# Miniprotein binders against q6w4x9r395to579, part 36

Target 1, 185 residues: q6w4x9r395to579
Amino acid sequence: GHCSLEGGSFVTTFDARPYRFHGTCTYILLQSPQLPEDGALMAVYDKSGVSHSETSLVAVVYLSRQDKIVISQDEVVTNNGEAKWLPYKTRNITVFRQTSTHLQMATSFGLELVVQLRPIFQAYVTVGPQFRGQTRGLCGNFNGDTTDDFTTSMGIAEGTASLFVDSWRAGNCPAALERETDPCS
Key: E = the ipSAE of ESMFold2; O = the ipSAE of OpenDDE; V2 = 0.75 times the mean of E and O plus 0.25 times the DockQ between their complexes.

## First folded at step 5 (miniprotein)

Design Q3
Fold by ESMFold2-Fast, scan of step 5:
Structure Q3 (fold): chain B 185 residues (1-185), chain A 92 residues (1-92)
Amino acid sequence: as target 1 above (185 residues)
Amino acid sequence: GDYEEWLKRAEELFERAIELWKEAVEAAENGDFEKAFELLMEASRLTTEAIRLAAEALEHATTEEQRERAFELLIRIYRFQEEIEKLQEEIL
């Protein structure tokens, strides 16, 4: 399954439900029992541009018992607070430069992350079939039904993106606001 | 806030969530699924708040031991979320 964080504040879930939000926080993208050592993938959002009416992805974090890997829009990769030269390898994770504008985090447990650094910081999450029906967070539950993709951390299916997004906050920050999907020309 | 204050509050909410989950298990075993569901929803709410506080403690940690302790707490709370979800699936 594929989940994308694109265009600053657009998200498309594993079940292909698109939504947009306004938020300045760290959010849980993906929790699953399939992630080893209680791993979780998280996204950091902050205000973007001079208007401050828009928010955008500024970092992606993979957190487990052993590692806190941060990939930031400043093109710095850290693990447990220390800057790392690429390619960077652990037992189960390798972070490397895929192209001049893209970094990839490859894992042995069925999770892949591709981060576009330029021209806009964006992230693409790919999970193997073993994750089907076993994911929680902003990327949805990967059960093949888009109607329950806004399942909160409390297990309740919400009709609005803002309540869904707020339930997955992993820091002390303001409540998120739902944003309209930009209309096509 | 102070690292110690964030961590302590996270631990207190997590302990409350565990107690509510135990009550939910007992309610479910007695066939009171409505009460079990209500208790699990409250346990889940406290668990989400505990995650937020533990993450805050982790961000304010200044020593390796503080980071490790906050991170271990965060991991335990995530595992507990899985247990809440398992029981919700069983009773619904």
Scores: ipSAE 0.000, ipTM 0.095, lowest interface PAE 21.4, mean pLDDT 76

Design Q4
Fold by ESMFold2-Fast, scan of step 5:
Structure Q4 (fold): chain B 185 residues (1-185), chain A 92 residues (1-92)
Amino acid sequence: as target 1 above (185 residues)
Amino acid sequence: GDYEEWLKRAEELFERAIELWKEAVEAAENGDFEKAFELLFEASRLTLEAIRLAAEALEHATTEEQRERAFELLIEIYEFQWEIRKLQEEIL
């Protein structure tokens, strides 16, 4: 299945349900027991700077017990706070430059992420069939039924995107890239 | 790979993406927004692969004419991604 984060704040779930939201935080895109070591894929959104009503994707994060891989719109890739040269390899994950404008994170466990850096920062998530019916987060539950794609972190199916998105916040807002810059501001 | 092979594959995927976009316009005009969104999602996915292939063609270009053709194709695909987004926003 495919999930996309496009045009700054436009999301299409694994069941092809589209929605848009206005939020500035770190959100859980994908949680699944199929991800090793309690892995999760997250998205960081911030104000676009054009209008206070606009929001845009600024980073994608893969977090597990072993790794915190951050891919940001300024083309910096870090793992556990340390900048990495590409291609970057771990036991199960490889991050590499697919084209001059695209990075790919390939994994051994059926998850692939393609990040478009230019002209718009966007992300595309692909999961194998083993993830069917076993996903949670902004990308939906991948069960073939779009009527429950807005299932909140509390397990309630909502009719609107705003409550759904808000339930998948992963940290204190405003969301910020985890950089080695002063954490006390 | 050969420049011509990469470029041809990119052009074929881009043509398919444009075809899906036209089908999405027709679906939207008929009020079938679910089908329109599904078609636009697939069109967007195809542009990702087309960009990858066009970028490969650009890297393997050996003449100025080949570089210009591959570069122009990349720009056209990027501009088309904005057209996909515009329709998605309009019918959401």
Scores: ipSAE 0.020, ipTM 0.491, lowest interface PAE 7.0, mean pLDDT 79

Design Q5
Fold by ESMFold2-Fast, scan of step 5:
Structure Q5 (fold): chain B 185 residues (1-185), chain A 92 residues (1-92)
Amino acid sequence: as target 1 above (185 residues)
Amino acid sequence: GDYEEWLKRAEELFERAIELWKEAVEAAENGDFEKARELLEEAFELTMEAARLATEAIRHATTEEQRERAFELLIRIYRFQEEIEKLQEEIL
């Protein structure tokens, strides 16, 4: 299955349900027991453009007990806080430049990530068939039914995207505190 | 001009959280699990606020280098939260 993060704020789930993303925090894209060492794929969103409350993708993170790989729109790749030269290889993960504008993270466990760096920072997630029905997060549950793709971190299926995306925030990112620094929200 | 202020505040709270975590480890080694739990709870709360401030630094960054530095701090804070949670589970 394929999940995409495109045009700054558009997401298409593994079951092909499209929605717009409105948030400025780190969010869990994918958690699954199929990911080794309690692995998770996360996305960082920030404000996009001054004239509207639009958001855009600024980094993608793969986090496990062993690794914290960050790929940012600045074309910097880090693992555990240290900048890495490409190609970067670990036991189960390789990050390399696929084209002049695209990086790829290939894994041994059925997860592939392609990041477009220019002209717009975008991400494409591919998972193997072993992930079917075993995913949670912004990319959906990969069960072949789009009606429950908005399943929150509490296990509740929502009809709208806003409560769904808020439930998958990583860390503390309260909207009320964000308004303290931006008089125009 | 706001980026540096948000980043500095995030770094200061994160450094304090690390200090409290070290004190918690020492308390646990001495068998004072009640004190260790209180220190870990405070350290975790500081990391939540530090993460919020680091996120604000990302929002106020005017260069890609500034944004990346703030994001690296945020990732370091999240990793440290995992270490706090591990120790909390061990001393239940």
Scores: ipSAE 0.000, ipTM 0.105, lowest interface PAE 18.2, mean pLDDT 73

Design Q6
Fold by ESMFold2-Fast, scan of step 5:
Structure Q6 (fold): chain B 185 residues (1-185), chain A 92 residues (1-92)
Amino acid sequence: as target 1 above (185 residues)
Amino acid sequence: GDYEEWLKRAEELFERAIELWKEAVEAAENGDFEKARELLEEAFELTWEAARLALEAIRHATTEEQRERAFELLIEIYEFQWEIRKLQEEIL
């Protein structure tokens, strides 16, 4: 399955459902029992334009009990807060520069992440077939049915992207903050 | 054991994907971009199957050496997917 985070906050789920959102927070992109050591992939979004409703991807985080790998738009790769030279290899994860504009994180457990650094920071997530029907987060549930791709953290299928995205917030960034700065959007 | 069989199957599919990619390069050099695109799509699908088999080899590895060999093959397969994507972009 493929999930993409492109452009100005456009997301395409593993079941190929496209949507856009206007959040500024850390969001759970992918959680699955197939990820070792309680692993999760997360996406960090921040304001990108003059409008308070305009947001963009600024970092991708792989978090487990042992590792916190951060790949940022500044082209810095850290693990547990320490900057790493590429290629960076752990027992099950390798981060390397695939091209002058792309970094790749390859894993031994069926998850692959590619980030485009320039001209716009974007991310592409690929998961193996063992993840089918066993994913949750912004990338959807990977069950082959697009009608329930907006399943919230509470297990409810929503008709709108905004409620879906809001349910997957992982950081201390209350939804009220955006409403305080742009209550009409 | 099972490890050797999974690894061998992964290597065989990966070699097949490389063959299709070489055919795609030849088709593109001859100006047959439609054939090149079809061959690259087939090669890409085979790399995903090869990766799945390499992951099975990792799961069935009984030594650290076997696990590392299968993981190195997996990385090589993923790196090769970039060569496929690169050619797909060039022939658009």
Scores: ipSAE 0.006, ipTM 0.303, lowest interface PAE 10.6, mean pLDDT 77

Design Q7 (at its last look DockQ between E and O 0.72; V2 from the best seeds 0.00; counts 0 for: pae E 2.0 > 1.5)
Fold by OpenDDE base, look of step 6:
Structure Q7 (fold): chain B 185 residues (1-185), chain A 92 residues (1-92)
Amino acid sequence: as target 1 above (185 residues)
Amino acid sequence: GDYEEWLKRAEELFERAIELWKEAVEAAENGDFEKARELLFEASILTYRAAELAEEALEHATTEEQRERALELFERIMEFARRITELIREIL
C-alpha cells in the first residue's frame, strides 16, 4: 500500500482515494497493530501563508513507546528531542539520506517512509501486505475499497473528508478545511 | 464562465510546468545539474498550483462533461507532479 502527502494539501490513501484538506495540526497518518510498541506515523501541518487555505506539511513523526522520530522541513532529524546525525539507526528503524533532496526511513516491520525536503516538503508512505485491512488514520484502511476510507477514529464512515480528518487530530487544533475529488465521478 | 476561467488557468500553468520540465531535461543532458534542479523545482511548484486550479474548475463544473474534463486534467497534472519528483531523485 502507498499513501502520499503532496503539494502541501493533497492526500492519496492506501486504496488510492485522493482528497485535499487544510489544517494546522498534527494528524495520525497510520496506526496499526502491525506497528511494534504502539507505533504510529503522524503528520504535522502548519500555516504556509496568510489565508486559512495556505497550509502545508512541515514535519513527519514516528511515535512509539521507545522512540519519537521527527523529520522536519529544515532537514533536522530528532529522536526524543535530540538531534541525530544521519544515517541514524535504532533497534528496528534507520533514517538516512537517499538523495540531496530526499530522506528515507526504513524499518524491519514493513513500514517505509520517503520524505522529499525540497522544493515542497512531501511524504510517501509504503506498507507491506501484512497491513491489509489493519490500518487506520488519514492514509485509510488499506482494504481495497475507497468508499470506506473516510472512517473516523471512532469507526464511523464519513462521506466527506472534513470530519474524517478532524477525527484523527493528535491534539487541540482548529478544524480542517476540505476539498474532495472523486475519482469515480 | 467561472469554470472556463479556472480550467484555462490550470492548463496555462500546467503548460508552463511542462516547458520547464523540457528545459530541465536539456540542462541535465548538458551536464548542468544545478540548472536542471532549479527548473524542476519551479516546475514542481507550478504543477501543484495547476492542480489546485483544476480542482477549482471541478468545483465550478455545471455539466457532467465539464466535470469529467476537469477531473481528467487534474489527474494528468498530479501524475506529472509525481514524475517531476522522480526525476529530481534521479538526477541528484
Scores: ipSAE 0.741, ipTM 0.889, lowest interface PAE 0.6, mean pLDDT 94
Fold by ESMFold2, look of step 6:
Structure Q7 (fold): chain B 185 residues (1-185), chain A 92 residues (1-92)
Amino acid sequence: as target 1 above (185 residues)
Amino acid sequence: GDYEEWLKRAEELFERAIELWKEAVEAAENGDFEKARELLFEASILTYRAAELAEEALEHATTEEQRERALELFERIMEFARRITELIREIL
């Protein structure tokens, strides 16, 4: 299964359902029992311009009980905030520079992440077949059915991307539907 | 503010991105790979911006024909964006 984060705020799920959202937060991209040590892959979005619709991916984070790996446009940072020289290796994970523009996080547990650093920070998530029907988050549930890819963290299928995306927020962030209009005007 | 304006802006950026792509190919054929890279980077940026504008047109569409036109344009733009991404990865 393939999930992509492209061009600012475009997402395509493991079941090939495309959507876009307008949010500034850290979101759970992928959770699965196939990820060791309660692992999760997360995406960080921030404003890239003056309007709410101008948001872009700024980092991808792999987090488990054993590892925290933050990949941003300029560096890889681990648990203690240290920038790491590549290649960076743990027992199960290797992060290395694939090309002058691409990094790869390869794992022993069937998750692969490829990050394009330039010209636009983009991410491509690949999971092995053992993940079928066992994923949740912004990348969807990988069950071959696009109609329930917008399933919230509470297990409710939503009809809109913004409600679905909001349910996968990690932390205190503005809701994806937050209106720009000044309440005093 | 209306569908026609959003769609026109998307088409104009997409056409500009295509022109940059063509210039990048010419630069690469002439052996100027540094220039080709910079042109491909700009083409990619403009292409994704055009995709965003096509989505804005879709959001402002009031007829089925307008929605179909905006969606078709968006899909063409995204396919082109992916081709640029593949070449960036291949060339560099």
Scores: ipSAE 0.473, ipTM 0.773, lowest interface PAE 2.0, mean pLDDT 83
Fold by ESMFold2-Fast, scan of step 5:
Structure Q7 (fold): chain B 185 residues (1-185), chain A 92 residues (1-92)
Amino acid sequence: as target 1 above (185 residues)
Amino acid sequence: GDYEEWLKRAEELFERAIELWKEAVEAAENGDFEKARELLFEASILTYRAAELAEEALEHATTEEQRERALELFERIMEFARRITELIREIL
């Protein structure tokens, strides 16, 4: 199954239903008993530009009891707060540059993440068949039934998307993932 | 805006994105990968903007026919965006 975060604010679930994301927080993309060490994939959304009405993806996080791997739109990769040079390898996870515009996180447990860095920061999540019916989060439940993804009868989540999205908030909401620490930087 | 205005704007922007993609393919075939990259980047940005406009048209649809047309346009635009993303990954 494939889930995508595209164009800053669009999500297409594992059951192939698109909706537009609204909100500025960290959200759970994917939780599953198939992920080791209580693993979860999360997405960080923040405001873009001067207008505070727009929202866009700024980072993707893989969190488990052992690792907190953050891939941000500025091409910085950290684990547990420490910057890492690519390729970066742990026991079950490798992060590497796939192309001049893409990073990939490959795992031994059936999860793959590809991040597009330019022109728009985007994420593509691939899971193996063992995840079918065993996922929860913004990417949906991967059960082949789109009615469980809070989408309208036309396949687009209107109104209900905000409640669905809010239900997957991780509880921690930085004002901006990347903000000026110096006025001249 | 009304449904027709949002839909027309989405269609116009989508056609502009398609023309940029065609120019990008031609540039790549001629070995000008720097120009191809810039054109694909612009096509990608315009494609997602067209998707936003198509979604706005869907929100303003008042008949089933209008909703179906806006949704079909939105789906075509998102599929085209996926093709641009694949091309960016493969040639650049």
Scores: ipSAE 0.442, ipTM 0.762, lowest interface PAE 2.1, mean pLDDT 80
ESMFold2 (binder alone), look of step 6: mean pLDDT 87; pTM 0.854

Design Q8
Fold by ESMFold2-Fast, scan of step 5:
Structure Q8 (fold): chain B 185 residues (1-185), chain A 92 residues (1-92)
Amino acid sequence: as target 1 above (185 residues)
Amino acid sequence: GDYEEWLKRAEELFERAIELWKEAVEAAENGDFEKARELLFEASILTYEAAWLAREALEHATTEEQRERFLELLRRILEFIREIAELQEEIL
């Protein structure tokens, strides 16, 4: 299954359902029991940078009990707050430069992430068949229904994008992960 | 009627997106992956705009024929998004 975050504020779910949202927080993109160590993929949105939307993707975060890998639009990759040179390898995850404008995070557990750095920061998520019907978050539930398939009651006629997106908020606005500064010296 | 205007705009954007995607496929086949990504990005934006307009057409639908027409267009757009995603995997 494929999920994409494109054009600043457009999302296409694993069941190929497109939608647009306007949020400026950290959101759960993908949670699944198939991810090890309580892993989750998260997306950070802010108002800066993209004129065809009032919000844009500024970072993607993979968080587990072992790792907090942040890939930001500034082309900085950190794990647990420390900047890493590419290629960067952990036990189950490798982050590397696929092209001059693209980074890839490959995993041993059926999740792959490609981020486009320029001209617009975008993300592409691929999951293996073991994730079918086992996902939740902005990327949808991956159950094969392209018409009406959200864990929330958001459907073509039922909800708004903001209500669906708000249900997957992972942290406060503004996004703190990428642009966090220590409030105490 | 409002429905016909929304649907026509959606169909026009979708046709433009398909044209850009065909150019992206040709660029990729020629090994010009940077041009392919640029064209594919433009095709994606138009496709998502077409999908949004098609959903707006559904909100203005008053007959069963209008709803069926929207659902057929949406089915084609969703299938096309899968083709975009497959090409992105090949060239990203």
Scores: ipSAE 0.000, ipTM 0.105, lowest interface PAE 19.4, mean pLDDT 73

Design Q9
Fold by ESMFold2-Fast, scan of step 5:
Order: C-alpha cells, then sequence, then structure tokens
Structure Q9 (fold): chain B 185 residues (1-185), chain A 92 residues (1-92)
C-alpha cells in the first residue's frame, strides 16, 4: 500500500482517502505490530505561510527502541540526535540519496519511505502486504474500506478529519507551536 | 456455540491492553513520553479490537446471562478507552 504527504498538508491514506489539516505538531503516521521494537513513523508539521493551509511537513521521524531517525526539510539526516552522512546503514535500515532531490529510507521489515526535498518537502510511504489491516495513524488502517479511515487512536470512526488528526498527536510538540485545545472537541 | 470463543478472545485482548496501559503509565511517570505514547496507541488498538470481539460475542449470545456478561465486558472496555484517551491528552 501507498500513503502520501503532499502539498505541505495533504494526506492520502493507504486506502486512497484524501484529506488535509492545519495542525502544527508531531503526529503518528503509521504504527503497526509489523514494526520491530515498538517502531512508529511520525510526521512533524509546522507553520509555513506558503501552503494554502499555512501548515507544512518539516520532518519525518522513524522511532523505535533502537533508533530515532529524523529526515528534515533542510536535508539533514540524524539518528539519535547525531548528524549522519549518506548512505547511512543500520542492521535493518538504510538511508540514501535516491536522486538529487529525493532521499529514501529502506527497511528489512516491509516499510519504505521516499522524501522529496525540493521544490516542496513531501513524503511517500510504502508498506508491504503483511501490513494489510494492521496499520493505524494518519495513513489509515489499510483494510480496503475508506469509510473507517478516520479511526481515532481510541478506535472511534469519526466523520471529520480534524478529530481524527488531533487523536494521533505524538507529543513532543514545541511549546511555541502548540495550539489551544479545539473549543469544539 | 461460538459465543464463548468470541468472549474469551475479547477478554484476552482486553487484559493485554490493560498491561500495555500500565507500562505506558510507568513510562510517563519516568518522563519517557515517546515510549508512553507508543504503548498507549498499541493499548488503544487492542482496546478497539477487544470491543469488536465483545460486540461479536453479544451478537452470538443465546441466553440472557450471556448477553449480560458480553455487555458488561463491552462497557468496561469503553470505559477503559476513555482512560487511554485522557492519558494521551495529558502527554501532549
Amino acid sequence: as target 1 above (185 residues)
Amino acid sequence: GDYEEWLKRAEELFERAIELWKEAVEAAENGDFFKARILLYEASWLTREAAELAEEALEHATTEEQRERALELFERIWEFARRILELIREIL
């Protein structure tokens, strides 16, 4: 399956449901029992002023017990806070420059990430068939049915994207970028 | 019938969700909010699956006692889901 984060704040889920949001925090894109060592893929959004929504993707993070790999829009790759030169390899993960404008993170466990650096920072997530029906987060549940793609972290199917997105906040939001709790939620 | 199989599986997933929630609380108390969030989202997933299995058990109940037991479990699961949501919001 394929999930995309494009145009600063647009998301298309694994079941091909498009939506957008205005949040400025770190959000869980993908969590699954198929990811080793409590792994999760996360996206960091911040205010841009250049996109229609005024929020944009600024970094993608892969977190596990072993690794915290951050790929940022300024073309810096870090693991556990240390800058890495490409290609960067761990036992199960390789990060390399696919083209002059694209980085790729390949894994041994069926997850692949391609990041476009220019002209707009964008990300594309690919998961193998073993992930079918076993994903959760902003990329949806990958069950072949779009009607429950807005399933919150509590397992409730919502009719709107905003409640869905807010439920997948991952913490570690910068204080200056934190938004007040939505008065309608 | 299959009522007992659905109920047992719901109880097993619910117990696993509670264990993950306990680990998440410990992680949060230690300031490890990354670990706490990951464990809470896993607990949330298992809680949703447990609720679906409890609902399936309810639909396959053939006696009033079986219906009452399945409904009680379903209600406990949804109350627990609220606790997970509250902790997730606190860790924002």
Scores: ipSAE 0.000, ipTM 0.102, lowest interface PAE 18.6, mean pLDDT 75

Design R1
Fold by ESMFold2-Fast, scan of step 5:
Structure R1 (fold): chain B 185 residues (1-185), chain A 80 residues (1-80)
Amino acid sequence: as target 1 above (185 residues)
Amino acid sequence: SVEELYEEAKRLFEEGKRLIEEAIKNNDREGIMEGIRLLTEAIRIFAEIAELSGDPEYEELAEEVFELIIKAYRFLEKLS
């Protein structure tokens, strides 16, 4: 399946359901028992420079018991807090510059990540057929049905994106719904 | 030179596209993967040209080739 994070604030799930993303936190993009060592893919969102209500992707994180690989919009790649020069290779993961504007994280376990660095930071997630019906997170459940793509971390199918997105927060960030109307100067 | 790089990238793009089109007709996974390899080489060269020339048109060409790679991977998922 393919999941995309594009235009700073748009997500298309593995079942091809598009929605707009709001919020400034780290979110679980993909969890699956098919990922080794309790692996998970996460997305970090922060405020857009143009509008305080708009958010944009600023980093993608792959976290497992062995690795914490962070790819940021500043073209910095770290693993377990240490900066790495590309190409960077572990036993099962290779991060390399595919083009002058794109980085790729290739894995041996059926997950591929391509990150566009310029002109806009964007991410494209590809998973093999073994992930079918075995995924959870912002990229959806990959079951061939878009109706339940907004399944929350508690297993409830929502009709709207806001509660779905909020349920997949990874950290002590404010709820997305609370940030839409910041008191200003 | 930019012209020599452009001709090589265009050749790789056209060859990779033909391979993918033929492989899709035959449900040929290995042919699709080979086409993706050629398209990936084309993207690298178009990106280099964009940097050397400062012309955003070549970066747009690289993005067009990348979209074809994504479509090819989506087709691979449908192959059993």
Scores: ipSAE 0.000, ipTM 0.119, lowest interface PAE 17.1, mean pLDDT 72

Design R10
Fold by ESMFold2-Fast, scan of step 5:
Structure R10 (fold): chain B 185 residues (1-185), chain A 80 residues (1-80)
Amino acid sequence: as target 1 above (185 residues)
Amino acid sequence: SVEELYEEAKRLFEEGKRLIEEAIKNNDREGIEEGIELLFEALIIFYRIAELSGDPEYEELFEEVMELIREATEFIRKLS
């Protein structure tokens, strides 16, 4: 399955449901029992300019009991707060420069992340078939049914992206602004 | 606007695909990387068109580009 975060504020779920939101928080993209050591993939969104309603992706975080890997739009990669030179390897994760403008995080557990640094900071998440029906977060539940892709952290299927997105906030930050367009109900 | 974006994305897609196909024949890592870069540019535009139009045909194009990027990146990984 493929999930994408692009154009600053656009998301396409693993079940191919597109949506847009505006928020300035860290959000859970992907939680799954298939991720080792209580792993989770998260996205950090912040204001894209001085505008109060525009936001964009500024960092992607992989967090587990052992690692906190942060890839930021400033092309800095850290693990547990320490800057790392690329290629960077742990036992199960390798981060390397795939192209002059793209970084890749490859894992041994069926998760791959490609980050575009320029011209716009964006992320592309790929998961193996073992994740089918086993995911939670902004990337959806990967069950082949788009009608429940907006399932909140409380297990409720919502009709709007803003309530869905707000339920996946990681931390104490403002609620996302309502500017969503949902072409598929 | 949507038609102009489509023509630009299609041009980027076709050029990126051509570069990758030629570079793969020659095990040319740099050529594959350049092609992937063009594909990512096309990917962004196709996604914006899909959202603006609501037309599932554009979403299919987005997925086609994404699959090609995945295949090309795996090829690069094996080249080491």
Scores: ipSAE 0.000, ipTM 0.142, lowest interface PAE 14.1, mean pLDDT 74

Design R2
Fold by ESMFold2-Fast, scan of step 5:
Order: sequence, then structure tokens, then C-alpha cells
Structure R2 (fold): chain B 185 residues (1-185), chain A 80 residues (1-80)
Amino acid sequence: as target 1 above (185 residues)
Amino acid sequence: SVEELYEEAKRLFEEGKRLIEEAIKNNDREGIWEGIRLLLEAIRIFAEIAELSGDPEYEELAEEVFELIIEAYEFLWKLS
């Protein structure tokens, strides 16, 4: 399955369901029992300064019991709060520069992340066939049916994106509290 | 200027669409990715125009471009 976060506020799920996203928080993109050590992929959205698109992707986070890998729009890569030079390798994860404008996080467990740094910060998530029907989060459930891609964290299929998106907030939300201090356009 | 940005975004949109249409006919994965790249650049410029002009029509143009990107991704899945 392929999931994309593009143009600051646009998401396409693993089952190819598109929707628009306007939140300013950290959200769970992907949770699955196929991810080792209770792993999750998360996206951080903040206010963009563009009047017609209020939010943009500012960082992607892979979190497990072993690792907290953060890839930010400033081209800074950290793990557990420490800045890392590329290529950066762990037992199961390698982060490297794929092109002058793209970083890739490759894993041994069937997850691949490509981050576009320029001209717009964007993310592309690829998962292997073992993830089919076993994903949850903003990227959907990867079951071949788009009608239930808005399944909330409580397991309820919603008809609207707003309830779906809000259900996948990852607890803390410093960006939402600080949004009023964003630089003026 | 807004006019210069619009002409560039429109050029990127038309070229990206053309590349994707040709790449789909040839099952050319790299050509589809290149087309998507151009469309994403067009979205960025339309967003810049929206900010500079205050005109919501440019955000609507960005949404139109995004629909083509979705069609391109659906085709990429079939190539794997």
C-alpha cells in the first residue's frame, strides 16, 4: 500500500481515498501489529502562513520502544533527541539521502518512508502486503474498501474526515497551543 | 508578479499532465513520478499566488491538480 501527504494539507489513504486535512497537531499516520516494538508513524502539522491552506506538514516521526526518529522540514534528522549525520543506521532502520531533495527511511519490516524536502515538504509511505487489513491511522485500514477508510481510533467508520482526523491525535499538541504566535504572512 | 507565477504554474500543470498521460501509455514508472513532481511544484506556486492575491480560485486550481496526482498514484499501484 501507498499513502501520501502532499501540498501541505492533502492526504491519500492506502486504499486511494483522498481527503483534505486542516489540523495543527501530531497525528498517528500508521499503527499496525506488523510494526515491531509497538511502532507508529506520526505526522506533525503546524500553521503554514498561507491564508487559503491553513496547515502544513512540518515533521514525520517514527516512534517505537527503541527509537524516536524525527525528520523535519529543516532537513534535520534526530533519533531520541540526538542529531544524526546521514546515512544513519540502526538494526532495522536506515535513513539516507535518496536524491538532493529526498530522504528515505528504509526498514527491515516492510515499511518505507520517502520525504520530499523541496520544493514542498511532503511524505510518501509504502507498506508491504503483510500490512493488508492491518493498518490504522490517517493512512486508512488498507483493506481494499474506501468506504471504511475513515475508521476512528475507537473502531467506528465515519462518513466525514473531521471526526476521523480528530480521533488520531497523538495526545500532546504543542503546535495547537502555539499557533497564535506564528509569523504573520 | 502574480502573472509570472501563474504562467509558470500553468506550464508545470500542463507539462506534468502530458508526462503522466504518456508515461501511463508506456507503463513508465519514472515518467509518472516525474509528472507528479511537476504537478506538486504547480500546487506550491498556486498556493503562493493564493497568498499574494488573496484569491481563493488559486486554491481551487491546486485541488484540481491534486486530483490528477491521485489518478497517477492509482496507476502506479497497478505497475507494481
Scores: ipSAE 0.000, ipTM 0.153, lowest interface PAE 14.5, mean pLDDT 71

Design R3
Fold by ESMFold2-Fast, scan of step 5:
Structure R3 (fold): chain B 185 residues (1-185), chain A 80 residues (1-80)
Amino acid sequence: as target 1 above (185 residues)
Amino acid sequence: SVEELYEEAKRLFEEGKRLIEEAIKNNDREGIEEGFELLMEALRIFTEIIRLSGDPEYEELAEEVFELIIKAYRFLEKLS
């Protein structure tokens, strides 16, 4: 399954449902029992520098009991608040600069992330077939049915993106981003 | 020099590839972990070469090393 975060504020779910939103917070992209140690993939959105009414992706976060890996649009990669030189490896995760404009994160548990750094910060999420019907978050539920891709954190299928997106918020945007991208405090 | 770095990275890549391919045939988790160490060092050197050189050949080689790491991870998931 493939989920994409493109053009600053477009999302295409694992069931290929496209939508756009204008939120400015940290949001849960993917939660699944298939992710080890209560893992979750999250996205940080902030206001676009060009237009105050537009939002853009500014960081992607992988969080588990052991790791908090933050990949930022400024090309800083941290784990548990500490800046890391690439290539960087943990027991289950490797982060590598694939090209001058792309980073990749590969895992041992069927999740892969590709991040485009320039000219626009974008992310592409790939998950293995074991995730089918077992995902929650902005990337949808991966069940082959697009009508319930806007399933909120309370388990309710919404017809509109706004209530869906708001239900997957994970804290205050300025405080969350500062905590995640402050490697040398 | 870039040439000296390249020869070192290539040697590490070939040895790491040999260890991982052998470990996959033998369902040997520890062998894969040893191979990872060599591949990570090869990637580190290729990253330095890419920083010093604008030659896309080195980016392609780094991608090949990384694809082998992904392949090894997929195998480890199946193994446990």
Scores: ipSAE 0.012, ipTM 0.402, lowest interface PAE 8.4, mean pLDDT 76

